VHH binders against p49116. Designs and how they scored, part 164

Target 1, 238 residues: p49116
Amino acid sequence: EGPLLSDTHVTFKLTMPSPMPEYLNVHYICESASRLLFLSMHWARSIPAFQALGQDCNTSLVRACWNELFTLGLAQCAQVMSLSTILAAIVNHLQNSIQEDKLSGDRIKQVMEHIWKLQEFCNSMAKLDIDGYEYAYLKAIVLFSPDHPGLTSTSQIEKFQEKAQMELQDYVQKTYSEDTYRLARILVRLPALRLMSSNITEELFFTGLIGNVSIDSIIPYILKMETAEYNGQITGAS
Key: E = the ipSAE of ESMFold2; O = the ipSAE of OpenDDE; V2 = 0.75 times the mean of E and O plus 0.25 times the DockQ between their complexes.

## First folded at step 9 (VHH)

Design kg3 (framework vhh_7qbe_3)
Fold by ESMFold2-Fast, scan of step 9:
Structure kg3 (fold): chain B 238 residues (1-238), chain A 118 residues (1-118)
Amino acid sequence: as target 1 above (238 residues)
Amino acid sequence: QLQLVESGGGLVQAGGSLRLSCTASGSDYAMGWFRQGPGKEREFVASISRSGSYTYYADSVKGRFTISRDNAKNTLYLQMNSLKSEDTAVYYCAADQWGRYSPSYDYWGKGTRVTVSS
């Protein structure tokens, strides 16, 4: 029994659609988000422990946690994505919609609160200077969550989560030995991910999907994609 | 992929100061300085996190050397003060996607030579 994650699982490289348009639109935002989502799911499916749980359990886990994985990916890739610019464009659109009475005030408030929560999360991760190893293990802790309703094989999932936690603890204590409370500061950030609405994430980032298909409905198909098709999605080469 | 180029090495007298620079093709990495002296193994000198918030130093250089970075310029620095003959080495900058300060960094420069005369 080796480590939960190998060097290949620590590497997480997002390739953005090029070039970035002068005016940000739903298509560019959706393409960027889709690449990150596909990269995140390809990352998860490549983990031997994840494969060991079987296809039905794999689908259930990703359906339960894709929003948490996606949000961690947004934080990790915030600079590559120019996430602050994307969020500013979304906020500007929402403010113009209020002025034109095109959207209800209650809905706009919910979406704005979600954006502020997302910005706060990404800023907290940046302030903590989370490295690539830490992000990989935080994603593993989120992926191997045994507490989602309807899951089977919860004992095996819990074992893999505990392994992820142990390996993260060992890494942080060795790498950041003079920062006694670093691990605690990192871990207290994770509950905020559960407060992010997956429905609002879909509205913000995935509105450009053909037919406005839900992420839940496409997850089983994405998990079954061949490696070349995943590569096409994360580079836009198809 | 990532390219690292060190500069600033040279001959300096004991007690003197020297600043090394490392220009990177990107700044989204934890970075560090390592050195290899004559007849010695490569050893850790200093490291700095992605944002610059965390710095680590080998006991032999603590209080004398300062590591810093300018992410806008994609440049890493090592300010070396109170130089000793024992600091004579080829200095390498290294980058790591994982933020480790170990010798197993992923990317390495070709090195810049520092000679401290007595």
Scores: ipSAE 0.000, ipTM 0.249, lowest interface PAE 14.8, mean pLDDT 83

Design kg4 (framework vhh_7qbe_3)
Fold by ESMFold2-Fast, scan of step 9:
Structure kg4 (fold): chain B 238 residues (1-238), chain A 120 residues (1-120)
Amino acid sequence: as target 1 above (238 residues)
Amino acid sequence: QLQLVESGGGLVQAGGSLRLSCTASGSDYAMGWFRQGPGKEREFVASISRSGSYTYYADSVKGRFTISRDNAKNTLYLQMNSLKSEDTAVYYCAADQWGRYQDSSSYDYWGKGTRVTVSS
């Protein structure tokens, strides 16, 4: 009962590490990406419907969809993050690796295709001028995906996804009453999120993590963090 | 805190043209123009999305007014053509932090207004 999301779930403010270095490095990219990831997980955990599913289900959902949430976050925060500058630096590094014969052509091709798909996605979202409420509902739709292997409570997850879809429809029809096809234009963008590899996202944005720790392995710990610890991570405060 | 400063208002004869400008202290907002005529409530005029890809107009101004923006300069414009006596109002620049360019009830930030008088 009651709405799936409240106005508090629309707020999504990324604080970037300051200052941006003259030459981009793995540390700056990783810290920026980590802040966005932590903000995304804190956002998910704040949803009462998400909390109601229980810890084990919450962990399984976020492990399955973190790359989709992260990519939506990249699109939403692209200007604040200077994402185009980050991606250009990565492309330049990859082109130098090709010239110096340091990586296989096949591997470089996969990474370049991922970067182009990511740029295409972010540019399409920017061109559609997706608003903060629409982003919140799109994140809820991908979060409450019942179709990931190994999930329990799939009926309840599907119910929350349908509620997110219904509330997005009601919102768009009310707010953008003159644009009959806006909802369709927005929703057809979502399948592209599943075409992007979480392993390549990890390589591009999270190579600065201590040790060979995967995002999957740290998710349970991030979800258990207290609000003050989340706030510390997303602002860089200790 | 976002600040909005309007300019370009003045006196113009019916059938004439004016261009209003609004300079914002920040970027990445949906923006719009509203007006309030003598003895009337504030009404929506036009809005534009964050990138400028979408515009939305009140029926009373469609075909006569054009909203545009220059994001590099953080400036919003309203080109008013074929002005009528009914267009006489104080014109307000407004911004929506969430990007809701068609939701005229949701605008968060407002300028102090610029006066437009259209003589018959």
Scores: ipSAE 0.674, ipTM 0.863, lowest interface PAE 1.2, mean pLDDT 88

Design kg5 (framework vhh_7qbe_3)
Fold by ESMFold2-Fast, scan of step 9:
Structure kg5 (fold): chain B 238 residues (1-238), chain A 120 residues (1-120)
Amino acid sequence: as target 1 above (238 residues)
Amino acid sequence: QLQLVESGGGLVQAGGSLRLSCTASGSDYAMGWFRQGPGKEREFVASISRSGSYTYYADSVKGRFTISRDNAKNTLYLQMNSLKSEDTAVYYCAAGDQWGRYQSPSYDYWGKGTRVTVSS
């Protein structure tokens, strides 16, 4: 029944807050990351197959995979975000925390290892020249993951994941017909996404969130936003 | 802020060759060439991936034009051979975050263009 994704799902345009401050701060990083997260969830909402699973299943899927979607988004939007500059600022802050003895060395090591894994992932995607269609299908594969604990409707989710995999294969074979092993090189990158801690991602990119708000707590509200309200969040109200 | 500056345009006879260059202030982008002829809409010509490993061409230029890049010099090239009167246009350099071989990637940055005139 029709393709899982259409050409509209390839469009993934991140609008950054402007101007970029002279010195990066947690608020600018958090606003930038929040815009990417909102864009990622709006992208998921636009997929008819995703809508067909129903609100409760949609919430459970996004709660389970938001870190994977966010990381793919970071790789896809690395240039527009100046991600290397953001990560350098975070590293500098962590090094200052070591000298001031504000954080344990073990915790800093875990966070630095996460940053290095993130940089390696983004660099590997850049070296592979992952295109917009490939990113869309990779996001669909991680979104429709049937193996997260607590999910219902796993058979239907698995069917959509298999459809995403088949359409990615057809696309790659048509577009990169001369590169027989391209699909395999792309797919072996995906397991690395599950090795990255969502708690550390929250600490690095979403520290500016107010109160006891966690990504898990805001996901249901973002998924329920009307299109106009959502657009206000990702572009900033004028 | 990425800046793109095209050069190499000019007047050339049909059947001739011309090489366009585009100098960028950065190299971490997929890049391409677009053109706009007299009385026509802007159309895709050719694109190249970030690494330079993949290229894509419009059917109208396939076999005649070659896109290439030198990432060390932040420079994009378009080698145009066997030029036709229909190739007369202003040629624009473009850059974007994504590459797409069967269609142009979305482009966020554009140069001001360089004019190519092919005489009969």
Scores: ipSAE 0.200, ipTM 0.590, lowest interface PAE 3.8, mean pLDDT 85

Design kg6 (framework vhh_7qbe_3)
Fold by ESMFold2-Fast, scan of step 9:
Structure kg6 (fold): chain B 238 residues (1-238), chain A 119 residues (1-119)
Amino acid sequence: as target 1 above (238 residues)
Amino acid sequence: QLQLVESGGGLVQAGGSLRLSCTASGSDYAMGWFRQGPGKEREFVASISRSGSYTYYADSVKGRFTISRDNAKNTLYLQMNSLKSEDTAVYYCAAEPWGRYQSPSYDYWGKGTRVTVSS
């Protein structure tokens, strides 16, 4: 019955904190990442199919996939975020930390490898020229993943994922009719999202903002926020 | 707000060529050209994806017009060859962030540049 996503779900507009500081600092990076996280969760909760699964299932799905949604959001918003500049600042901070013997070489290597994987993913999406409709459906495929441990209502989740895949296929075949293998090239990029560590994402983008509290522990509270509270978080207004 | 500024319009004889340019304040957009002829509604001419890998053309201009972009210069181009009297119109540069390539519902528009094709 009806499409899984409407045109309102295709628009995904990130508003960055202003002004951008001359030298990037932890607060600016954390606020920017927080805005993207809140935008991603607001996007998910606005989907009627998502709402139909119920609060407990919604919380479990977002807890399982927030890092994948966030990474897709980083790729989609890479230009508006100046993501390359943010990643360069993080790399500079890590290099300074090794010189001051504050982090182990093994830890720095793990983080640098994660940054490389993130850059590779964002570059591949840019090279594929992923459009807003494709991003919306890729996010829906990730969101409606029935294979995470501990999920209930897996049959309904699987049906919504299949619907997302079907609508993506229809869109790609119609819009990119001369590119027979485009859909396959897009879908093969998705498994890489599950290889990226949510713990390292938290350390890179959310250090100093959440303290010792993990992202997955605050997700239930974000999903329950009123629209006014949500708007306050994404704009920095009270 | 994204700003778009067209240039390159003018008077040209039928069978001639003209190159339109559009300078944007940013390049993270699919972009297109639309035109509005005398007494007509605005119609799609050509569009190009963010990377430049995909191009779309109205049947009336296919084979005669070429859309291209230089993202380093934030500039969109429309090379118009074998111009006809029916190509006379105000040409608008447009940008949209979501990939609605052939839709008239683009989010950002320039003020237009006038092209007149004489017989």
Scores: ipSAE 0.497, ipTM 0.790, lowest interface PAE 2.2, mean pLDDT 87

Design kg7 (framework vhh_7qbe_3)
Fold by ESMFold2-Fast, scan of step 9:
Structure kg7 (fold): chain B 238 residues (1-238), chain A 119 residues (1-119)
Amino acid sequence: as target 1 above (238 residues)
Amino acid sequence: QLQLVESGGGLVQAGGSLRLSCTASGSDYAMGWFRQGPGKEREFVASISRSGSYTYYADSVKGRFTISRDNAKNTLYLQMNSLKSEDTAVYYCAASPWGRYQSPSYDYWGKGTRVTVSS
């Protein structure tokens, strides 16, 4: 039936709000993160296999894995986002807060641990020089996860995940034929994504959402957006 | 659009050394060197990943040539040692989309710099 992903699914271009402010603020971070989230969901929607699962299954899958897709997107777009600068600023601010406010220390420690895990993940991906095809397949493996609670059509989802794994293996073996262990080095990075809290990701990157609307509540609406509506969101021209 | 400009070519005696440079308008690419000798088709020489952590060489240049990059300067280098007459060619800098450093296809190309090795 043809490949799970085509060359069109390799393209993943994030357009940042410009210019970057002299001092980072909640608005800039939230706008940047929202653009990446919309790009990630639009990417998922464009996959024929994903569309074939139907609306209810699509919504359930994205609700379960949006944080993993978002984190892969942060790693892939780290240079465009100046992510290291953003995270370093947040770390410095939080370290000062830990020292000064003992009452919220446990919460701040959880957030600091999350930032550390995120930095380590992005650094490991950068060191591996993951290419666009590899990122596309890693996102597909994450998207087609059959093991989330409450999913229907789990057999079909598993089939699509296996197809993504097979196509990634074929791609890596053909493209990087001299590097016998590249696939293994890439795949062992994926379990770390499951250890990252979606709630902490929301607090760090989406705190500027109007009315404290959760990502889970907006997912079905983003997935139903027409192309024009989506383009308005990624350019900020709504 | 990415612009690539090669420099450092010239005339050198067999057994000598030469360093080629390529200045790019950006660094978010895997990069490679190709060459085209007189009356021959363009052939792969060496490539390097986005960060510089991985390199790949044609068998004909292994142990003699070293590819490297300085991403802060957006510059790619090819250090050529133990040059042979068959290394005579126009050397081209190329960039691969999506970070593929072992790629059969490159999308962006420079205009080339000529290397002549005399015996």
Scores: ipSAE 0.447, ipTM 0.774, lowest interface PAE 2.5, mean pLDDT 86

Design kg8 (framework vhh_7qbe_3; at its last look DockQ between E and O 0.91; V2 from the best seeds 0.75)
Fold by ESMFold2-Fast, scan of step 9:
Structure kg8 (fold): chain B 238 residues (1-238), chain A 119 residues (1-119)
Amino acid sequence: as target 1 above (238 residues)
Amino acid sequence: QLQLVESGGGLVQAGGSLRLSCTASGSDYAMGWFRQGPGKEREFVASISRSGSYTYYADSVKGRFTISRDNAKNTLYLQMNSLKSEDTAVYYCAADQYGRYQSPSYDYWGKGTRVTVSS
């Protein structure tokens, strides 16, 4: 009955591993990305509407949209992450790999196209100067997507997505009342999130994970974590 | 906690120009300028988005004042041209932590710099 998101859900503070190494390595990139992923999942699980859908639905939704949430998080936290520096390091690593014939040209092309799409998305969001409230609602629209294959009880998910869209519209119209086209400018950016491969995101940002564990397989465990265990992961404490 | 320090205020003749600066301890904020003249309420002057792509101005200063920023230097500017006696005020810079350049409530404030327009 109340609003979908409270002011608590607008606060999204990423704590980076410290100190930053002189030369970026896979471990630092993976730890930074993991903290953002954990923060994003904790954000989702804190929403009362999300909790109301039940554990099985929650797991299915996050499995379907984690890449979109992660990418929005990269855009939102680009400055604190020094994302441009991380992407430059990844590009440099890929260029060295192609020179040593360690990866096929077709694979390198796919990965470079993904990096280009990611840079273009983050640059677009930065130019629009998307605020914290707008990011929270965009993440909610992505989270409550009723159109992913295999979802059950999609009518309730659709209602929550429509509520997120309505609350974003009300917020933008109130806050940026003179900018008639701002909402449209923001919303046309969202389809690009689905063009980016979760498999390539996983390869670029999570290669340093110990063992061959997929993001898809760890999602149920992250969503079940006690708040103290979760906080330990995002701050690097054990 | 974000620290904001204004500078560049002073005495200037009507029709003259002055540039105010505000140095911040960080740049991931929407920023604005406010002023309070003698015997008046504090009023909005101008604001700018995180990247500088969007600006917003009070009708009283539109066409005369220009807000800009240099994020590499963590510095906000207000270029004031064609100054009037009505522009006499203490000028404050402010920052919004959520990046709202049309913020209903700014989170951080400087202590102000005085501008006096004579004659």
Scores: ipSAE 0.737, ipTM 0.883, lowest interface PAE 0.7, mean pLDDT 88
Fold by ESMFold2, look of step 10:
Structure kg8 (fold): chain B 238 residues (1-238), chain A 119 residues (1-119)
Amino acid sequence: as target 1 above (238 residues)
Amino acid sequence: QLQLVESGGGLVQAGGSLRLSCTASGSDYAMGWFRQGPGKEREFVASISRSGSYTYYADSVKGRFTISRDNAKNTLYLQMNSLKSEDTAVYYCAADQYGRYQSPSYDYWGKGTRVTVSS
């Protein structure tokens, strides 16, 4: 009955693996991305409206939108993660694969285009100086998307999305009252998230450039984790 | 925890200029300047977004003061021109952990640097 999000849902603190290696490697990139994924899933699970949808609906919803949440997380944490450095290392690896004739030119073109779309998205969000409250509401709008095929309870999901939109609008109007177009400028960035490929995200961040890790298959287990297990995955603590 | 250290305060004649600096122990914050004059409550002076793309000024300083930042050095600046006796105050650097450049409240504060404007 209260607000969709509270101040506790605004906190989104990513802790990077330590120490940072002198040369970025697949293990560092994968652990960094894994921490962000678990932080994002922990965030989603903490929302009472999400909990109200029930476990089967939760799993279906997250399977449909995890890549968009992850991409928003990348934009929000780009500075802390040194995302530009990570993407540059990936680009160098791709260029070496071309020279060594290890991957098809068409596949490498697809991956490079995805990287550039991701960089453009993250840069546009940074230029808008999206704040922590705005990111929380944007993630909620993405999470409660009723348009994904195969979802149940789409009417309830749509109600929650509309509530997230209303709360974002109220927040922006009160906080940035002299910037009448800020909400529109923020919302126009969301369609770019639908262009991000989950398969390419898995290749870039969870197995390096090669291999197929299916985040879809592990989502039910991630959503069932106890809080202590989440904290271990988010911080890398044993 | 974020630490903020101001510098650059001092004595200046009315009509003169002075530049304040604030070094932060970290980045990723929207930042601002506040001041507290003799017998007055602390008041907002200027603020700037994390990237520097957005700035906001109190009416009393608009056109005379310029806020800027150098994110490579984690440093916030306040260029104060055409100084008046009313600008005499302790100037505080502040940061908002949520990145709001028009923040209703700030989470971290420096200890301040004194500016005295003489006739």
Scores: ipSAE 0.612, ipTM 0.840, lowest interface PAE 1.4, mean pLDDT 87
Fold by OpenDDE, look of step 10:
Structure kg8 (fold): chain B 238 residues (1-238), chain A 119 residues (1-119)
Amino acid sequence: as target 1 above (238 residues)
Amino acid sequence: QLQLVESGGGLVQAGGSLRLSCTASGSDYAMGWFRQGPGKEREFVASISRSGSYTYYADSVKGRFTISRDNAKNTLYLQMNSLKSEDTAVYYCAADQYGRYQSPSYDYWGKGTRVTVSS
């Protein structure tokens, strides 16, 4: 069998909404996040191994790991997104809610800690200077995680994950031969993704979604979209 | 498409120092320096990661050359100290679109700047 990923799976280019407003409003943040989410889903769909699992299993996998994929996407696209600015804007918007006593002290703390974790994770990835290939393999490892509850075809999923891990290892050994522990440093960052709440991520980035639809509920719809629709959503042409 | 423009080349005496600059139209790239001496093939000199956290040097320049970058200015630098006659070459700036500071191949190249070290 051929490799799990090809060069076509390494390219991950996010197009931001234009023009960028002077004040980052909720709409802009939501649109940016939506584009990243769609890009991530489209990326997953482009992987032959993912397609081979079937629609039901695919949907279940994405539902289980969308937050991790999204977070890796944030890290990868942090510069083009101006993620620090977006997060600051989110905090500012939260201040309004705080002033209106809409949130409990505990909830405020949870949300702020989550934002801190997101920022810290992205900063850590930037410091590691994770490249496009490494991101692609990390996303694949996260995508093909067999340890989520309720999954079918777990043996096959595990095989794909192992393949992703092996390809990453080979890549790192070839590309970064002078850094013996690079692979370990990269992989040790993955647990941080599991500490992040998908619910809080959804609240922070997707609260402005039309109809307050949950990410979980729209994932099947996104995965069934035609490629042209994906491109339209990514570029904002639709 | 990324544009790269080198500057800072010139004539310098052996043992002297020179600082090269490369201005890029963007900063989200791993970057490197290459050189091509008279009658020689182009060779790797140094590379730097996107954030600048990682650097890599050819053995021939280790301890003498320092690669750095200022992302706010979209500029790559090569500080060359203790220059030798064998360092005489056209120096090229290069960028990798995938962010590999140990890139097997770079996608974008400058036109080069000439460095001449006299004995």
Scores: ipSAE 0.775, ipTM 0.894, lowest interface PAE 0.5, mean pLDDT 92
ESMFold2 (binder alone), look of step 10: mean pLDDT 84; pTM 0.866

